# Designs tried in a protein design chat: VH-VL binders against Cytochrome c oxidase assembly factor 8 (COA8). Part 95

Target 1, 167 residues: Cytochrome c oxidase assembly factor 8 (COA8), of Homo sapiens (Human) (q96il0)
Amino acid sequence: APERGAERRDTAPSGVSRFCPPRKSCHDWIGPPDKYSNLRPVHFYIPENESPLEQKLRKLRQETQEWNQQFWANQNLTFSKEKEEFIHSRLKTKGLGLRTESGQKATLNAEEMADFYKEFLSKNFQKHMYYNRDWYKRNFAITFFMGKVALERIWNKLKQKQKKRSN
Below, E stands for the ipSAE of ESMFold2; O stands for the ipSAE of OpenDDE; V2 stands for 0.75 times the mean of E and O plus 0.25 times the DockQ between their complexes.

## First folded at step 13 (VH-VL)

Design je20 (from je1 with heavy chain Y102F S108H; framework fv_ebrasodebart; at its last look DockQ between E and O 0.02; V2 from the best seeds 0.00; counts 0 for: pae E 12.1 > 2, placed apart)
Fold by OpenDDE, look of step 14:
Formats: C-alpha cells, sequence, structure tokens
Structure je20 (fold): chain C 167 residues (1-167), chain A 124 residues (1-124), chain B 108 residues (1-108)
C-alpha cells in the first residue's frame, strides 16, 4: 500500500476565535465568522450532567468543526494566493500596471476571471471530492450519535416517570 | 532540454556600460519572461527587474531605475540586460532566469531555470 | 520595501533534520519560493508555492508557509545538501521580487 505521504497541512494558525460566551449560558453560541475560514464557530454548551454519549457527540461535533475550519482556512488562503498570482500574470502579459491611475489595484474582467475559476476548480476537484466524502462521513456519524442521545434521553425520561408512579 | 546561456565575463571601467545576453532554448520563449538577478561577491541575491518576452514590458528595481535597460529579441530567443554608469559596487555575477507569465497551473514556477551567470567586474 | 529575514547559518549533522526559516510581514499570505545555491553555481529552485517540489528535487525537501514565516525542511540531511538557501517572495504592492538574505547550511 503506497504510504500516502501525509501532506503536512500548513496549519493555518488556529486562531481559536477568543469569542467567550457568557459564563451563565446554557446553550450553544455562534461566534463571528473566522477571519481565515469565514465560518462561524460554534461554542458548544457543556451540561453539568453530561452523559458519556452526549460527551462523545459534543467531541465529534467539535472535531468536525475544527476540521472544517482548517480545511476552509487553507482553501481560502490558497485561493487568494493563486488568484493574486493569476491576476498579476495576466496583467503582466498585457503590459498593464498592477495599479490603476487612481491607485486602486488593477483587476481583470469577468471573462478572464472565469478562466481562473475554471482552472482553480479543475485543479482542486479531487481535493473537494475527498472533502465532501469526509464531510458526509463525519456528519453521518454526528447524526447517528444524535439519534443515540435522543434515545437515551427518552429512556431516562421514561425511567423517571416510572419511578414517580411507584412512589 | 531547457537552457539559458549567458554571455562571457566582462571587465569594465567606472562610468562605462555593460550589456549581458541570455539565450533561451528548449521552450517557447514568448510564453515566459526573463528576470535578472545579480549577486555581489559574498553577498545575497538581488532582483534587478523583469521583461516579458512577448510584449517587451519591463519592471525594474527602484535602485536601478534609469541605469538598467532590459530587451528581448524573439527571433533569436535572446534577452539582454544593459547596465549603464557602472560603479565598483556593480561588480557582481549577473544571472538571467526564466520568469513565468503563462500557464501557472501547469507546474511552472518563477525562476525555475537559471543562466550560468556572467561576472561583471568594475575596476579602475 | 518588504524584507525577508533568514538566519545567516544553520548547522546539522548528517541524517538529522535541517530547518531554515524565512520571516516577513504577512509572508503567509504570499507564495514563498526557495532556492539552493552551491559555491560557484547558479541558484536552483528547490521549492515553489510554499510546499511544492520541482521535478528532480528529492522528497527529503519540504516547505511550509504560515503567518509570517516560511520554513524549508530537509529531512535526513546529506553532505550534498550543504549550500546557501534563499527564500523569495513577490510584493504585489510595488511589483518587485524580494529575496531573503540567505542561509548557509553546513553539514557537520
Amino acid sequence: as target 1 above (167 residues)
Amino acid sequence: QIQLVQSGAEVKKPGASVKVSCKASGYTFTSYGISWVRQAPGQGLEWMGWISASEGNTNYAQKLQGRVTMTTDTSTSTAYMELRSLRSDDTAVYYCARDQLFDFYKGHSPFDYWGQGTLVTVSS
Amino acid sequence: QAVLTQPPSVSVSPGQTASITCSGDKLGDKYAYWYQQKPGQSPVLVMYRDSKRPSGIPERFSASNSGNTATLTISGTQAMDEADYYCQAWDSSEDYVVFGGGTKLTVL
């Protein structure tokens, strides 16, 4: 089996959004969009009496979130770098300056940018396919554990009702 | 095989001019540019500027503005760099390098091929 | 002008991992390139676009770029890896190329 060389994912600095939810919050909080991934982080509530299944679900959700944050942070950065290089290359070949007379960054027209997007998508197609596959796997696992937690909660409620009827 | 072949070593007096040539082969000359980089003895690399082979567009390092001229001859696939008003601190090995203009998705990179270098000595 | 800062020298024993850093303001937002130069020779591209290897460059060469620092890593360093290494980036603000000051790698 060819050892898939672990592409050392350039770990975008895990700028853990220092968004701290209020200390007395009993629910999940959504933070502002991350500056790199543009994804809104979720701060998961930890109940005092968290069951082992609830804990496992929370951890899976957290891990999936971190995975998503890292993926999109890296993709966005790569996209930005390639886009800039593309624009520069095209302007350079056209003999156009990088700046307009007004001092603004020169841009390409929509048709030229369409070529960039097409090439970028083509180049990253496999990467996106793997991402989608892993995304579905992770979400399936989360959904499965959500179901288990729901069943556990139902069972616990039924037990409590039986105990109240017996007293 | 892709090659950049530069002209031979030059000895010049202060105030003179030098013109270094760089002949490209093994690739489509007009699909790329040429960058020039110099290296003083025992020093690092210094970028001088670039030229597009197709359009002849140029950009020069600010430090060399007014003293450097880059040109290309597409018929001979040759790039030229002329440096005027030579000073002692212009003594360096001068390199041409292929500079990517097109098809940056095909795995090509800036300065992926270099000439062998041309020593220019400025001495009184 | 953007400045790229490299350590002047790095020393490693054969078989060890060498790490050469290149620091610059927002360098992580740009592509970094790496060149190897042996004495009396022209520079050779060893890494492009942060972490990509040109054809003919050994797998022991790797690179990363994040934050303000690009890093060239040579795993299982060999005597033949002794050279000067230069990082390079492009400044889009003034459309010029910047080189680091270079790092001399010595294999002891």
Scores: ipSAE 0.624, ipTM 0.843, lowest interface PAE 0.9, mean pLDDT 89
Fold by ESMFold2-Fast, scan of step 13:
Structure je20 (fold): chain C 167 residues (1-167), chain A 124 residues (1-124), chain B 108 residues (1-108)
Amino acid sequence: as target 1 above (167 residues)
Amino acid sequence: QIQLVQSGAEVKKPGASVKVSCKASGYTFTSYGISWVRQAPGQGLEWMGWISASEGNTNYAQKLQGRVTMTTDTSTSTAYMELRSLRSDDTAVYYCARDQLFDFYKGHSPFDYWGQGTLVTVSS
Amino acid sequence: QAVLTQPPSVSVSPGQTASITCSGDKLGDKYAYWYQQKPGQSPVLVMYRDSKRPSGIPERFSASNSGNTATLTISGTQAMDEADYYCQAWDSSEDYVVFGGGTKLTVL
């Protein structure tokens, strides 16, 4: 398969400076929006000396992100498919084609679309309620572990300062 | 018990017209539409058009526009499909099928129940 | 332009999993439907809205739809599953409905 010119691998030292190596000098980075969820994924940096507690927090955040991405990808796709079927069904019922005489996509008026949005939200109310509940649970857990990591870091700094003073 | 019962086989000459009937039972006829789908011998399925049983509005496949007419009789819960100017390549089994309109709670399920089919043979 | 491509035939032994594909440009952005047709009989709806199963259709029938490909999966295939299978989707460019060319499933 021929290579397209925009996709190139930089073997020079300047290639390394364009992105962080997996070390403490590197940070988390944000990817492009997912095709279906329209959310930007966060790629977490892993420190060389990550504690078990820090690892647990990072994995929890990664798992929560994946769950969130899957939920919204599925929801947005379902919305899009149901919207298209709703429009097609209404146009078909009116004896109208899917395209206007100018070749543009045929549309419904604002009142009919408002009915679709209202019914879609109503139908998905319980699903959204469960999503909010689980989102709350996950953020509570993340906040709890963030607190534990913060305490661990404070204690480690105090311990290091005490050793520095004794030397 | 939901059932669609179609009229019997027809043999027609080129240039003639045929009218196939589809009698519905076991559901509220006016709450659904009826689609017509044909299948030439040894070939796949081809959608011909749709009619609303309540409103009488129709939507026909572009290929058949001008040659096909679909109607309903709500008093007998019967749908009809008339195809005019018959050609030899119109030889096919013609099916009627119940076609659900979009509904958030029941789901949109086109062609959930089918008639038994009507063989229309066009030959000299 | 809206063409749904299916393999002409698929063969499996009884008890094996059969996989029937339906390919179309951005098919995963539309709902897909599946019909079973046995010789001399009318088609029967076996799957609707990508993955939903009508009442009376065995749980061994499942389906998915993503990207360019919709797939009908029949686990633990039985002789009674031998039939032609058709996929169907909406056609946004011309007619409301487009069918795949059909796949003959043979259970040997």
Scores: ipSAE 0.263, ipTM 0.681, lowest interface PAE 4.2, mean pLDDT 82
Fold by ESMFold2, look of step 14:
Structure je20 (fold): chain C 167 residues (1-167), chain A 124 residues (1-124), chain B 108 residues (1-108)
Amino acid sequence: as target 1 above (167 residues)
Amino acid sequence: QIQLVQSGAEVKKPGASVKVSCKASGYTFTSYGISWVRQAPGQGLEWMGWISASEGNTNYAQKLQGRVTMTTDTSTSTAYMELRSLRSDDTAVYYCARDQLFDFYKGHSPFDYWGQGTLVTVSS
Amino acid sequence: QAVLTQPPSVSVSPGQTASITCSGDKLGDKYAYWYQQKPGQSPVLVMYRDSKRPSGIPERFSASNSGNTATLTISGTQAMDEADYYCQAWDSSEDYVVFGGGTKLTVL
């Protein structure tokens, strides 16, 4: 999925899930990767003079984050559960235990695991196709509002300069 | 079952200090903050400040800066609020409330669970 | 210092719709929260983030927040809804949490 970019993983310490941002923050905060989604959540700053366009953009980004976090948390949990079930089923078919003689969790080789990956991708193809469609729709809307906010800010700066010169 | 249980009522003289405890149960204490809110008799709610259970960071209402100290003990899942140099207008019910600054997933909001309140009476 | 203004009281008949307002400068640019407090009890959260309802709160409670005004609406008001209601403004970066003065809802 396109949302697993390096910048998300590099913004805060990995594996820390107990971060609680300060109440008095004037900036967005990026938290540690969520245990299940592996996505870093963002806590959005709400400035005192936020315009209606800026508010719409922020709420759209918040909603998109919540949607994205939930999708990947569910998919990653399903992937892990079905992977373990597949391994256990194949080990049972071979007459093998769930652990090796050394006590390690028994696994399958790469060729054997390829059947699982193919099955999982095929089973989830339509779901991921709809996810990609919705992801593009949301990001197009976000980009559109970012452009509108940028123009609004430029216009406000120009009005302020003109008022100062005319005074 | 999420619960916040506060210490009992206190009667204090002007100039003294009071320390109210708030014991949390039924959730991961270090994943949330604790806000303190007071209510004078017949009056509305007044926010006093907040503490992060995980980091110990605090934010106090400006009116109370210098007189209030908030702490936590993660081993007992307990938050404390100490108010010093008490005045008669500090007579109020003091509440602790669970306070999550933001919700990464499900839209938690601040003050979703409240303690039972602790009456502090400052009497000459 | 920010101020949230609520009417001191609102009265309705059982079964009718009650509306409680909370006014503040640019309040619609912030998230609004609502608390119910019955006599001798701690406050209870009834609405959060403008219009969302916690689990266990009846769906007859609804809320909105736009412009300078947040509104708590109780449809089909029941006698058990008689209480004090407080609005609260909060955002993730606000340096002070502000409560409204409270509104006593009376169900006649």
Scores: ipSAE 0.000, ipTM 0.483, lowest interface PAE 12.1, mean pLDDT 80
ESMFold2 (binder alone), look of step 14: mean pLDDT 89; pTM 0.926

Design je21 (from je1 with heavy chain Y102W K106R; framework fv_ebrasodebart; at its last look DockQ between E and O 0.02; V2 from the best seeds 0.00; counts 0 for: pae E 10.3 > 2, unsure alone 74.1 < 75, placed apart)
Fold by OpenDDE, look of step 14:
Structure je21 (fold): chain C 167 residues (1-167), chain A 124 residues (1-124), chain B 108 residues (1-108)
Amino acid sequence: as target 1 above (167 residues)
Amino acid sequence: QIQLVQSGAEVKKPGASVKVSCKASGYTFTSYGISWVRQAPGQGLEWMGWISASEGNTNYAQKLQGRVTMTTDTSTSTAYMELRSLRSDDTAVYYCARDQLWDFYRGSSPFDYWGQGTLVTVSS
Amino acid sequence: QAVLTQPPSVSVSPGQTASITCSGDKLGDKYAYWYQQKPGQSPVLVMYRDSKRPSGIPERFSASNSGNTATLTISGTQAMDEADYYCQAWDSSEDYVVFGGGTKLTVL
C-alpha cells in the first residue's frame, strides 16, 4: 500500500483566540470568529461530575472543532493567496496596473471573478469531498455519543427516582 | 524543449549602455512574460523588472527606474534588457527568466525557466 | 520594501534533513518560491507556491509557509544538494519581486 505521504498540513498557527469564558459559567460559550477560519469557536463547559461518556463526547466535539478550524483556516489562506495571484495575473494580461488612477486596488469584473471561483472549486473539489466525508463521519460519531449520554442521563434519573420511592 | 538563450558576455566602460538579449524557444512566447534578475559577484539575486511579451507592459525595480528599458520582439521571440549609465556596481551576471503569471491554473510558476546568464563587466 | 531574511549558511551531514528558513513580514499570507543555484549555474526553481514541486525535482524536497516564515526542507540530503538556496515572494503592494539573501547549504 503506497504510504500516502502525509501532506504536512501547514499548521496555521493555532492562535485559537484565548477567549476565556467567565470562570463561573455553567454553559458552553461561543467566541468571536477566528481571524483565519472565520469560525466561531465553542468553549465547552466541563461539569464537576462529568461522566466518562460525557467526557468522551466533549473531547470528540473539541477535536472536531479543532479539525474544522484548521481546515478552514488553511482553505481561507489558500483561497486568498490564489485569488490575489489570479487578479494580478489577469490585470497584467490586460495591461492594467494593480492600482487605479485614484490609488485604489484594481479589481476584476464579476465575470472574470466567476472564472476564478469556477477554477478554484474545480481544483479543490476532491479536497472538499474528503472534507465532507470526514465531516459526516465525525458528526455521526458525535451524534451517536450524544445519544449514549442522553440514555445515561435518563437511566441515572430513573435510578434516583427509585431510590427516593424506596426511602 | 523550453530554452532561454542569452547573448554573450559584455565589457563596458562607466557611463556606457549595455543591451542583453534573451531568445526564447519551445513555448508560445506571447503567452508569458520575461523577468530580468541580476547577481553581482558573490551576492544574492536582485529582481530588475518584468515585461509582458504580448502587450509590452513593463514594471521596473525602483532602484533602476530611468536607467533600465525592457523590450520584446515577438517576431523573433526575443526579449531585450538595456541598462544605461553603467556603474561599477552594475557588474553582475544578468539572467532572463520566463514569468508564468498568466497560466496560474495550469500549474505554471514564475521563473520556471532561466537563461544561462550574461556577464556584464563595468570597468574603467 | 519587503525584506526576506535567510540564514547565510546551513550545514548538514549526508542523509540528514536540512531546513532552510525564510522570514518576512506576513510571508505566510503570500506564496513563497524557492530556487537552487549551484556555482556557475543559473538558478533552478525547486519549490513554487509554498509547497508545490516542479517536475524533475526530487521528492526529498518539500516546503511550507506559515506565519512569517517559509521553510525549505531537504530530507536525506545528498552531496548534490550542496548549493545556494533563495526564497522569493511577490509584494502585491508595489508589484515587485523580492528575493531572500540566500543560504549556502553545505553537505559535510
Scores: ipSAE 0.547, ipTM 0.826, lowest interface PAE 1.0, mean pLDDT 89
Fold by ESMFold2-Fast, scan of step 13:
Structure je21 (fold): chain C 167 residues (1-167), chain A 124 residues (1-124), chain B 108 residues (1-108)
Amino acid sequence: as target 1 above (167 residues)
Amino acid sequence: QIQLVQSGAEVKKPGASVKVSCKASGYTFTSYGISWVRQAPGQGLEWMGWISASEGNTNYAQKLQGRVTMTTDTSTSTAYMELRSLRSDDTAVYYCARDQLWDFYRGSSPFDYWGQGTLVTVSS
Amino acid sequence: QAVLTQPPSVSVSPGQTASITCSGDKLGDKYAYWYQQKPGQSPVLVMYRDSKRPSGIPERFSASNSGNTATLTISGTQAMDEADYYCQAWDSSEDYVVFGGGTKLTVL
């Protein structure tokens, strides 16, 4: 935890927690795993002389990160909700309370949970397939714009070299 | 069509017992549970408990644990709820509702079909 | 603590959008369910698992659940939608199910 402010967490309207980087960082900053998505967020530094193309690339990367964070936060929440309902339903069917005599949450054995995990994965297969397709699409776009930014920088250097040579 | 048909209204004195019936039709009775929910006049809904139609396993609300008994009769596809030691604050419309076993699409909480309700009035 | 709080009443004109809220601590971490009850009738399931609609319920009914608040939304509200609406959630602290206090929707 480098700075106190960098450790602060905010919860977005979508249920995804956020973090704040050091205020005067001149570099991209990588945070700790988000409470809900379990993914490490990246805060992108905005240079003073950012080109329109560089801005487009940065915004695309920020939007992709937020989409990815929201997807996994929602998926993890759905898993948690369904798991708790499944456990409660099985305990109710057995005539058991939600808490053990020690006051801890009652749990099901591994065999009972195996069916839940299998069915949850099966039910979410199509959703994960679409996630993968969107992930590839977004990364293709990012790679494409990274290439454009690289070419812009090369061209600008060549242009400056040519100007110095002609002067 | 799926139906839950309850017994008629009853008037009881404090200290008496009441037994409400709920006859199911249009589905395999033993594949579902029955929850009982009551509603005092002008008040909201209050869950009382659940019973398995196949095994007879019950889970009662803590508030009612010593006073309520739920049973089923598979031969007539009927669920019963008996409430003992009636008090004036037990005056309510009592509903039975079909309570699905947990599934990935609906979960365990939806009460998808309800009986018409049975008014139980406790007065002295 | 297992209280779901609903406004006692909500009024809306025909054709307008009605919003009925249900508030509870971390309610968005649970699935929410909604029931419609007309005078002298039994409750009817109108929404389940936060935002899913049973067959037979008009598409103008929708719902959401996030943070501490679940919301039932009825677009293009009609006179036939006038009823009491109850939210319901799983309560891990007491029993299987807890109901909100109910909201009377009036369409004038």
Scores: ipSAE 0.090, ipTM 0.645, lowest interface PAE 6.0, mean pLDDT 82
Fold by ESMFold2, look of step 14:
Structure je21 (fold): chain C 167 residues (1-167), chain A 124 residues (1-124), chain B 108 residues (1-108)
Amino acid sequence: as target 1 above (167 residues)
Amino acid sequence: QIQLVQSGAEVKKPGASVKVSCKASGYTFTSYGISWVRQAPGQGLEWMGWISASEGNTNYAQKLQGRVTMTTDTSTSTAYMELRSLRSDDTAVYYCARDQLWDFYRGSSPFDYWGQGTLVTVSS
Amino acid sequence: QAVLTQPPSVSVSPGQTASITCSGDKLGDKYAYWYQQKPGQSPVLVMYRDSKRPSGIPERFSASNSGNTATLTISGTQAMDEADYYCQAWDSSEDYVVFGGGTKLTVL
């Protein structure tokens, strides 16, 4: 028997911040939204007889997921940080406190917040353009390898049919 | 600049405890985790566990279960690792490293930034 | 439990290609990571997710991972590349990180 502390977990897994795919799954599994990126991660199934080409495709999909998760996690954090900084700056300029009488965070009206949203979009325009370019490049690469895998599977079926006819 | 600064070297007797600190700067502390890795003199790297700075979730190496506790203080952007019931073979340099929590499986991310290391010597 | 095996040392002449291997059961089905550690210093990430290079790492560093073996390759090896190198993978069955035993690269 293992030591009582050797297999202990300090915190049970919870909600959207963690998932554990079924050990016996023979399919891709889609988990809950990641806390930081708000994107659903995919656990990719690895078949017993995965070809080298199928492995390359799977790794490309995993890499693209990693990149996409990272981009949106970073954007979400930047958005939250800059939003609070904008509100803080405008409240200070107006001579107002950061909290209301009830202790809740003070905020700005819709017209004032519209300035933030316009500014944020403008500042991040190039970053989103590069993201879209890279997204299309990655999507083309994945589609290319999906086509190669499809051709490989067709050729394997042709070999099987030719073998049966020659017998 | 992203930086992890650890507390100074310590000398301990067997049976004591040690608590090493790791102060992070240059990034949003709560957006990442901290892994702890130790290295005995003349030996390789050994992963000890990690902690999520935002949620306080931990996962400890099975070898160290029951002896290690990892915590964070988000107000100071500082992670702590406490190792109890010290033995002579716990003598090592203890590193903290930033852990990318957004990795698919939470614990298989690259450790992209490392602290300077903290030498803990356990001797009679 | 997963084990990552590295040769304890590798020697190479300056300007030549060095190869450092990391062996593990079905390691090619996982991603491999590589760290460089110079004497008295903290480890530095040099390759991640099998073959990706962080910013600031020279192009002479490359890596691959297939089958049971990941390989770190240093082309045009320089004296400054002399260090210990560790591979790292994650053991999903036991939910923890594993490092290889390390390889000392000597440039003679």
Scores: ipSAE 0.005, ipTM 0.527, lowest interface PAE 10.3, mean pLDDT 80
ESMFold2 (binder alone), look of step 14: mean pLDDT 88; pTM 0.915

